# VHH binders against Elongator complex protein 6 (ELP6): the designs that were tried, part 9

Target 1, 266 residues: Elongator complex protein 6 (ELP6), of Homo sapiens (Human) (q0pne2)
Amino acid sequence: MFVELNNLLNTTPDRAEQGKLTLLCDAKTDGSFLVHHFLSFYLKANCKVCFVALIQSFSHYSIVGQKLGVSLTMARERGQLVFLEGLKSAVDVVFQAQKEPHPLQFLREANAGNLKPLFEFVREALKPVDSGEARWTYPVLLVDDLSVLLSLGMGAVAVLDFIHYCRATVCWELKGNMVVLVHDSGDAEDEENDILLNGLSHQSHLILRAEGLATGFCRDVHGQLRILWRRPSQPAVHRDQSFTYQYKIQDKSVSFFAKGMSPAVL
Key: E = the ipSAE of ESMFold2; O = the ipSAE of OpenDDE; V2 = 0.75 times the mean of E and O plus 0.25 times the DockQ between their complexes.

## First folded at step 1 (VHH)

Design f5 (framework vhh_7sr4_2)
Fold by ESMFold2-Fast, scan of step 1:
Structure f5 (fold): chain B 266 residues (1-266), chain A 121 residues (1-121)
Amino acid sequence: as target 1 above (266 residues)
Amino acid sequence: EVKLVESGGGLVQPGGSLRLSCAASGSIFDIYAMGWYRQTPGKQRDLVADITSGGSTKYGDSVKGRFTISRDNTKNTVYLQMNSLKPEDTAVYYCAADWEGTYDLSPYDYWGQGTQVTVSS
């Protein structure tokens, strides 16, 4: 994990808040470093992690995890990490017998779209077990990334329903956390993307948005990070707190430079 | 944060044995890879032994067959059993904790203050 990002968020593995949904968003840049941050953070916090990886392989996360000081292989072997790998699982769903249930069954029923098997996989992965010696601090669901579900023909409403059921189970019932990544298409006419982003924003306690620079990637600055804390369903008198930083990513660290901030009273 | 405290060092005759202990404070000891390094004056620290969270071990070539590393997760302690000690084993022995076992200069690599082992000739 990135200590500099933890400093901006005023958190550590030993004192992280529970019951929270964090939305990770990127626009014209690659926000995956935020996913790697939270994956390593929650493993270091001794959390039970269900990681739904819809595009990248286990090997991809394992290599980056090594640079950030976590062993995904050991976490998986200990039962701390449950990893659903979309690319490998897709082969099973496409070429398996029609009658076998699978978390990625929606790949076979694209236009009818039913994410209940994926939800049930998450629920079972994070459900407390009575038998067993291992004890984890709290459960965490990470999803990288929800935009692939839109690309596969799932409607934004179906994806939001899936997230709502996951939040009810992981955050409310089990007192855990959720982190989801969504790509901002930047297309004003992309109604499904707008519905998904707006719906997730309204449910989120924290939004981290990585934005590409107008002039492109450069040696000293890789992008901008906007941090927004929200209090859903609060009276109109309450304001969101928002901060903006420029950032530079390195193998085991990230540097932040203040660009602007809201007039919010701390 | 993790704090590491070594104990068990001392003076021993060649061919003797010592058992070093490293007590860790912190909520996630069982997930960390734990290691022992040693350093003689004017030299870099060298890996003596490490043990992953799953119990897999690795040893430096000079100590294979003589030293045994083990861990007790219920006590948050890692041990180094040193047998058939040689004068060349004289060094300050450091306990280290690392998430992955790389023991680089990451902010998440933790080190104890060291314990002296002296093997008299």
Scores: ipSAE 0.000, ipTM 0.103, lowest interface PAE 19.7, mean pLDDT 76

Design f6 (framework vhh_lunsekimig_d3)
Fold by ESMFold2-Fast, scan of step 1:
Structure f6 (fold): chain B 266 residues (1-266), chain A 120 residues (1-120)
Amino acid sequence: as target 1 above (266 residues)
Amino acid sequence: EVQLVESGGGVVQPGGSLRLSCAASGFTFSDYALYWYRQAAGIERELIASITSGGSTNYVDSVKGRFTISRDNSENTMYLQMNSLRAEDTGLYYCAAYEDTFYEGWSQYWGQGTLVTVSS
């Protein structure tokens, strides 16, 4: 996990809040470093993690995890991490008949718009288990990324319904956390992307938006991170503000430089 | 002056009903999604009900079928009708309004909270 990001978020693995949905968003840049951060964070917090990885392979996350001080291989072997590898699993769903419903059945044209099997996979992965296995602190659902579902022809409403059911189960019933990544297409006329982003923002307790550099060249700045807390316990000043930082990504760390705070009243 | 003011809290017996109100001043609800949160002693504040600017509602499982959220944009007021109240419904109830836009410069407003006590 990135210590600098934990400092900005005023959190640690041993005192993280529960019941929360965090929205990760990126625009004109790769926000995956935020996914790597939360994955390693929750594994270090001794959480039971269900990771729905729709584009990247297990190896991709495993390599970065090692640099951040976690072994995804060991976490998976001990039952702490349940990993759904979308691209690998998609081949099996599309090209072979399954004996039982597959979480990614929506990839078949006949099931377009039905994410219930994916939801049921998440529910089964994170449900409380008898104490025969190691006891985990709380469940976490990570999704990288929801924009793939839109690209596959799922409507934003169907994706929002999926997230609503996941949130009701993971955050409300099981007192766990959710982290989801969505790409901002950068197209203000992309209605499905706009519906999805707006719908998720209203359900989120924390929003982290990574933006590529729009203007001005700087070799030591990779982008901007905007942080918005929507936690009811925050003071009124923080409830109506966003915080913006420039960042530089390094092999095992990320550095942040304060760019400013946007006031709610103009 | 911009503010949200909750009212309608109080002491009620188990099985009773209460109607909470949240009135806005200094801005209009029409472009806002509206939320009710609950904070009980020893428990983090949790979202219990929401209503979008278009009128779509959502509820946490523990209150489904018992609580109803509604909005009246013309009166600039949101309501939470609470029926079949239980001891675990005791807590501070907060209303919140989030601007219905993702883009930078979002506005959000919170009330100060109203206490609901369910006891015999």
Scores: ipSAE 0.000, ipTM 0.139, lowest interface PAE 16.6, mean pLDDT 77

Design f7 (framework vhh_6qgx_2)
Fold by ESMFold2-Fast, scan of step 1:
Structure f7 (fold): chain B 266 residues (1-266), chain A 124 residues (1-124)
Amino acid sequence: as target 1 above (266 residues)
Amino acid sequence: QVQLVESGGGLVQAGGSLRLSCAASGRTFSEYAMAWFRRAPGKEREFVAAISGSGGSTFYTDSVKGRFTISRDHAKNTVSLQMNSLRPEDTAVYYCAADFDTGYYELPSDYEYWGQGTRVTVSA
């Protein structure tokens, strides 16, 4: 995990809030470093993690995880991490006549999609274990990324329903956390992307948005991170707080600079 | 791939000293923070001491400050805990732990790799 990001979010693995949905968003840049951060953070917090990886392989996350201080291989072997490798599994679902439901079975249906098997997989992965002493602190669902579901023909409403059911189980019933990544297409006429982002924003307690830089910023800065805190129970005047930082990503760390405070500025 | 093996535990009288050692194998550990935790009979794992990956920072739980000293040898891939002025309440199984240095040292969840433990008994 990135200690610098934890400092901005005023959190540590031992005092993280529970029952929360965090929305990760990126626009004109790659926000995957935020996914790697939360994956390593929750593994270090001794959480039971269900990771729905729709874009990259287990080996990709394992390599980055090692740089951030976690072994995904060991986490999986000890039952702490349940990993669903979406693209690899999709080949099996599409080309095999299976009698048992598969989490990605929606790929075989000739409609906008039924995500119930994926939800049931998440529910089963994170259900309380009847082991003697409790090993894991709380459950966490990570999804990288929901935009793949839109690309596969799922409607934004179907994806939002899936997230609502996951939130009811993971956040409300089990007192755990959810982290989901969505790409902002930047296209004003992309109605499904807009519906998905607006719906998730309304359900989220924390929104982290990574943006590509506009011309004129320091050459040593890779992007801009906007942090939006939401308090759903409070009046709108006090509900949302917003902070913006420029960032530079490095192999094992991330540097953050307040807007206009780059070390290179005269 | 990383393995940790503790040694140096034993029986000692109150006021005595012991030196625990932890040998790391599989990787170099120059970028890894290392720590000692202990578990007394009937209790949960308790943080004892930690040393940063660079070796430039050390951390101790209040009950051992001034009595215990953690150190490391990067060339030998070892971390040591020198325990002085031992008390009966220090009786526990002591575990070595290691993980990439993320700036967090005091929780069991901060560490992925663990040794099997070495017993320390302090008699009255």
Scores: ipSAE 0.000, ipTM 0.102, lowest interface PAE 20.3, mean pLDDT 78

Design f8 (framework vhh_vobarilizumab_d1)
Fold by ESMFold2-Fast, scan of step 1:
Structure f8 (fold): chain B 266 residues (1-266), chain A 121 residues (1-121)
Amino acid sequence: as target 1 above (266 residues)
Amino acid sequence: EVQLVESGGGLVQPGGSLRLSCAASGFTFDDYAMAWYRQAPGKGRELVAGIYSGGSTSYADSVKGRFTISRDNAKNTLYLQMNSLRPEDTAVYYCARDYEGFDDLYYFDYWGQGTLVTVSS
């Protein structure tokens, strides 16, 4: 996890808020470092994580996780991490008959009903063990990324309904957290993308938006991060305000700078 | 405030009949699929019967032909008519409301307190 980002968000693995939906958004840049941050953060917080990876492989996340001080292989082996790999499972869903609905059934037909098996998978993955010892602090659902569902032809309303059911179970019933990534297409005529982003923004407690910079800016800056708090209880508190930082991504860290300040100062 | 209150449970002889009722309040009853679940001692909850908002019904194989689920939308009440009861039907019976939006009897967001049905000689 990135300590610098934790400092901006005023959080640590030992004292994280529960019941929260965090929206990760990127525009004209790669916001995946935010996904890697939250995945490693919740594993270090001793949470049970259900990770729905719709486009990238387990190896992709495992390599970055090692650099951030977590072993996804060991987390999966000890039952802390349940990993659903979309690309690997595609052949089974598309080309072979299943007796039971597969979590990725929506790959065959993109309609609202086909997301029920995915919801069931999430619920079962994060359900408390009735008689066992509870090793994990709270459950977390992480989805990378919801834009894949729109690309498959699902309407934004169907995706929002799916997120509503996940939020009701993970955040409200199980007192856990959700983190979802959505790509901002930047296309003013992309109505489905706008509906999805607006709907998720309304439901989110925290929005982190990574944006590309204009050509000719400082060559050592990789992008801009906007931090937005929804439903603030204390608007005067820093974490309840909108903040913007330029950032530079490194192997094990991220540096943040206010506009007009030297990277060495902040 | 959503409330589901079951009634009608009791002791009955094998081969007997009972009718369970579930009084619903705090939501628009006719917009939701409703279900009856049961839980025997030491076992998890089992779906017994469901009724969609449109009135079509679904039953577990173990009760099909013996149990009938019905609803009275004017009274906001769900019923389960249980005939030809067997000792294996002994359980606490719960009324449940389907998650809003799907009308599919897949997951439920509210449950009643339950009513005990004992089938014994």
Scores: ipSAE 0.000, ipTM 0.129, lowest interface PAE 16.9, mean pLDDT 78

## First folded at step 4 (VHH; framework vhh_6qgx_2)

Design v1 (from b7 with S101E T105I; at its last look DockQ between E and O 0.54; V2 from the best seeds 0.00; counts 0 for: pae E 10.2 > 2)
Fold by ESMFold2, look of step 4:
Structure v1 (fold): chain B 266 residues (1-266), chain A 124 residues (1-124)
Amino acid sequence: as target 1 above (266 residues)
Amino acid sequence: QVQLVESGGGLVQAGGSLRLSCAASGRTFSSYAMAWFRRAPGKEREFVAAISRSGGSTFYTDSVKGRFTISRDHAKNTVSLQMNSLRPEDTAVYYCAADTEGFYIVELDEYDYWGQGTRVTVSA
């Protein structure tokens, strides 16, 4: 997890708010460092994590996790982390002879998407233990990333419905959190991307947007991060609800530098 | 730099209709989410309606649903607000706003550019 980002978000693993959806997005840059931040953050917070990884392998996240002070292997072994590896599972689903139900069975279906099996996987992964004793602080769903679903032919409405069902279960019923990544294509003609981004933004409590710089990438500044609070979620932070920082990504950390106040503040 | 100019305000009788227009200038109008806000006499500015950069998503405050329609015309670089069944409580200065990130956001503080406003008065 990145300590400087925690400072900007006014949070630590032992006092994170519950019941929230956080939207991560990127435009003309790679925002995946944010996914790694929240994965390590919630594992260190002793949360039960269901990670739907549609774009990268387990080993990829495990290597980065080690640099951030978490062992994904140990978290999975002790039952803290439930990991769905989309690339590996997609190969198995396409070649299965018996046609058994699978969370990613939408890969075998026609153009219409059916994300109910993926939702049921999430629900099963995060359901409370029957003993009544809480082993984990609270459940968390991470998805990296929802743009893959659009690329596979899902409609934005189907993806938004999936997120709504997950939010009702994970955030409302189980008092847990969700973090999802969506890429902003920057293409106004990409209606599905536009619908998905706007729909998720409306449902989100916090939006983190990583953007490439207008002057391009340089040695000391790798991009900018806009932080948008949709509603007050941290009483100690009374601001105009948005602000922008420049950042530099290093091997085990990310440094942030104030860009200034949002121009939209009156 | 984006410049926003509202027009179409005026005096109208209750139950009547009025169409507001917002002309936008800039390099890429189609990449911005657009919204209408209003400020009634003695009140704070409040959200009215928003439309996504593609026009595929719209959002309205509850008090105007079914009566107001937001639309955009990419060829003319305009956003319009069709206001039907007007009530005296709709009396306000109406402002056009743009968000360069392309999201529609209800909160005032997330919009980057604002017009100067156009006055709408609805008489009883």
Scores: ipSAE 0.005, ipTM 0.452, lowest interface PAE 10.2, mean pLDDT 80
Fold by OpenDDE, look of step 4:
Structure v1 (fold): chain B 266 residues (1-266), chain A 124 residues (1-124)
Amino acid sequence: as target 1 above (266 residues)
Amino acid sequence: QVQLVESGGGLVQAGGSLRLSCAASGRTFSSYAMAWFRRAPGKEREFVAAISRSGGSTFYTDSVKGRFTISRDHAKNTVSLQMNSLRPEDTAVYYCAADTEGFYIVELDEYDYWGQGTRVTVSA
């Protein structure tokens, strides 16, 4: 995890809030560093993590995890991490005979896909163990990224319904957290992506939006990050708060600068 | 820099209708989420309605739900607010706003560009 980002978010693994949905969004940049941050963050918080990875391999996340001081392999072996590798699974579902229902079985369906199996997978993965002693602090669902489901032919409404069921189970029932990444295509003609992004934004308690620089590539600044806190319980005027930072990604860390305070002349 | 110009304001009797329009300059209109805000005399600016980049999503403050409709025309680079069943409480200067992020946060008024406003007066 990135300590500097924790500071911006005013959180630590030992005092993180529960029952919250965090939306990660990237536009004109790769926002995967945010996914790596939260994966490492919640593993260090001793949470049980169900990671639905639809875009990258386990190996990819493992390598980055190691740099951030977390072994995904060990986490998986001890039952802390349940990892669904979407790409690998997709190949298996499409090209191999399946004896049992698969979380991504919608890929085999000729009509509009059903995400119920995926939900059931998440529910089962994060189900409390009956052994009396809670081995983990609270459950976490991490999804990278939901836009892939649209690319695979799912409708935005179906994906939003899926997220709603997950929220009901993970956030409300189990008092856990959810972190989901959505890619912003920036295309006004991509209505499904737009519906998904906006639907999630209105459900989220925290939104982190990574965006590429308008000026293009800069050695000292890789992009900007907007952090939005949503407080529905507060008066309307104070329900939402946002800050924008510039960031630079390094091998094992990310530096953040207040907008306008970057040493780089942009 | 994007310029926003509102039009369509005026005096109307309670129960009447107005249609506000906002014209955006530039070639990047399709990249913006658009919103309407209003400021009544002696009150703070408040969110009224917003529409997503594609137009596929809309949101309204509770007091205008069922009465106001926000829409956009990408070909004309315009966003409109159809206001029906107007009430004296709707009296305000109405502002058009653009969010360059392409999606809107409800009730957050940190939009990037703002119009000069158009006055709407609803008489009892």
Scores: ipSAE 0.676, ipTM 0.854, lowest interface PAE 0.8, mean pLDDT 90
ESMFold2 (binder alone), look of step 4: mean pLDDT 81; pTM 0.837

Design v2 (from b7 with F103W; at its last look DockQ between E and O 0.64; V2 from the best seeds 0.00; counts 0 for: pae E 10.5 > 2)
Fold by OpenDDE, look of step 4:
Structure v2 (fold): chain B 266 residues (1-266), chain A 124 residues (1-124)
Amino acid sequence: as target 1 above (266 residues)
Amino acid sequence: QVQLVESGGGLVQAGGSLRLSCAASGRTFSSYAMAWFRRAPGKEREFVAAISRSGGSTFYTDSVKGRFTISRDHAKNTVSLQMNSLRPEDTAVYYCAADTSGWYTVELDEYDYWGQGTRVTVSA
């Protein structure tokens, strides 16, 4: 995890709030560093994590995890991490005869697929173990990224429904947290992506939006991060707080600067 | 820099209707989420309605739900607010706003460009 980001968010693994949905969004940049942050954050918080990874391999996340001080392999072996590798699974679903229902079985369906199997996978993965002592603090669902489901032919409404069911189970029933990444295509003609992004935004308690710089490539600044704290259940009367930072990604850390305070601008 | 110009305000009786329009300058209108805010006398500026970049998503404050409709025309670079069943409480200066991030929010600080406003007065 990135200590500076924790500071910006005023949180630590030992005092993180529960029952919350965090939306990660990236536009014109790679926002995966945010996913790595939260994955390592919740593992360090001793949470049980279900990670639905639809873009990158386990190895990819493992390498970055190691840099951030967590072993995904160990986490998986001890039952702390349940990892669904979407790419690998997709190949299996499409090319192999399956004896049992698969979380991504919608890939075999001729019509707009059903995400119910994926939900059931998440529910089962994060189900409390009847063993007398709680081994983990609380459950976490992490998804990277939901826009892939649209690319695979799912409708935005179906994906939003899926998230709703997950919220009901993970956040409300189990008092856990959810973190989901959505890629912003920036294309006004991409209505499904737009519906998904805005639908999730309204449901989220915290929104982190990473954006590429309008000026293009800069050695000292890699992008802009907008942080929005939201209270979706409360009337608009309670002002949400927002802050914007510039960031620089390093090998094992991320630095943040207040807008206009970047050394590159000074 | 994007310029926003509101129009369509005026005096109406309670129960009446108005249609506000906001014209945006520039070529990047389709990249912006658009919103309407209002400021009543003696009150702070408050969120009224927003529409997403594509127009596929809209959001309303509770007090205007079912009465107001926000829409946009990409070809004309305009956003509109159809206001029906107007009430005296709707009396305010209405502002058009643009969010360059491409998604809408209820937070006024997130919007980068603002119009000068158009006055709506609803008589009892």
Scores: ipSAE 0.423, ipTM 0.760, lowest interface PAE 1.6, mean pLDDT 91
Fold by ESMFold2, look of step 4:
Structure v2 (fold): chain B 266 residues (1-266), chain A 124 residues (1-124)
Amino acid sequence: as target 1 above (266 residues)
Amino acid sequence: QVQLVESGGGLVQAGGSLRLSCAASGRTFSSYAMAWFRRAPGKEREFVAAISRSGGSTFYTDSVKGRFTISRDHAKNTVSLQMNSLRPEDTAVYYCAADTSGWYTVELDEYDYWGQGTRVTVSA
C-alpha cells in the first residue's frame, strides 16, 4: 500500500470506514496503481477479499503485491483472498467441452446481460462463516475492471445492476467495502461509458480519478489524482471535499505533490 | 478557463413556462458535465438538474421531475432548462455550473465553473 496515499485519504488499515464504495477511474493514463494500493491495504487490514480480476493475471498482481509488502499466494492459501482470474477463466469457459455453470458463463450467451452468476460467486466468496469470532475484519470486493464488461457487450445498466446487488450484500448487509475501477474513455459519444461512470459516482463514497497531464511541463510527474469524498447517505450540511495532487510512480511507492484544493464555487 | 452566461429569466405567472439558457465559452464544452442550481429567497443554494458530458444521463431533484427538462447543444455550446408548470416555490436565482471531471453531482463543491445567475419570479 502507498503510505503517502493513506495520508491523503486520512486512513490506515486499522481505522478504515466500513460500508463504503470507492470508485477508481482513469483518463488518458494508467490508474491501475490505485487497484494495487487498495488490494494491499485491505489485505494488511486483515479483511476477507474477493478480487474479480477481469483483465490481468494472478501473477501480475502477485509481483506488484510483493513490492507492496503482501503475499497474494499466502493470502489465497489461508483463505483470506478469493481470486477470480478473468483471462484464465475466460479461456477455460470458451474451450470447455461441456457447458458447465461458471461465474463468467455470460461469455457463452448470445444475449449477454445476465451477471447473476458473477454476483453469486461474490456472495459465496464473502458470506459469513459459522463461528463465534470473525477470522477477518470485514469483507471487501475489488473489481479490476468494470470497463471490460462493457467491452464484452454488457450494457451499462446491467453492470450498474450488478454493482447495486453487490453493494446491497457487501456494503449494506455485511458492512464491508467495495473498490471498483472504470476507465473513462474521454469520448462524449461513448454513451455507455458515460452512463456507467455517472451511475457509479452517485453510489460512491470516495472517488479517485487519475488523469494524464495535457502539457507535460514536468518530466518527473506521471499524472494528477483528483480525490472526491461523497456521502450519498449523509445529511447535505457536511460539505464534500475535493483535492488535486500531482503524482510520480516509483518502484515501490508513489509520491504526491500538492496542487491545491478546488472548491466548486468561484 | 470557462465562462458561463445565463439568460432567459423573468417574471411569469404560476402554471406558466420559461426557458433558461446557459452559454459556455473558452474551452471544449463537450468535456463538461453541466448542471442548474437555484437559490430561493432566504434559502441555501440547491441542486435542480444535471446532464452528463454526452447528454446521455440526466438527473433532477424530486420537486422538478416531470416539469423541468435539461438539455444541451454541443454545436452551440449551450445548456438549457425548460421549466413548465411553474409554481411560486420555483422562485429563485438560477445558476449554471460546469464540472471538468465529467461527473455530474448534486454537490456544489464538485463544480469548477459557475455563472452569475438569472432571476426567475413566479407569481401566484
Scores: ipSAE 0.000, ipTM 0.420, lowest interface PAE 10.5, mean pLDDT 80
ESMFold2 (binder alone), look of step 4: mean pLDDT 82; pTM 0.845

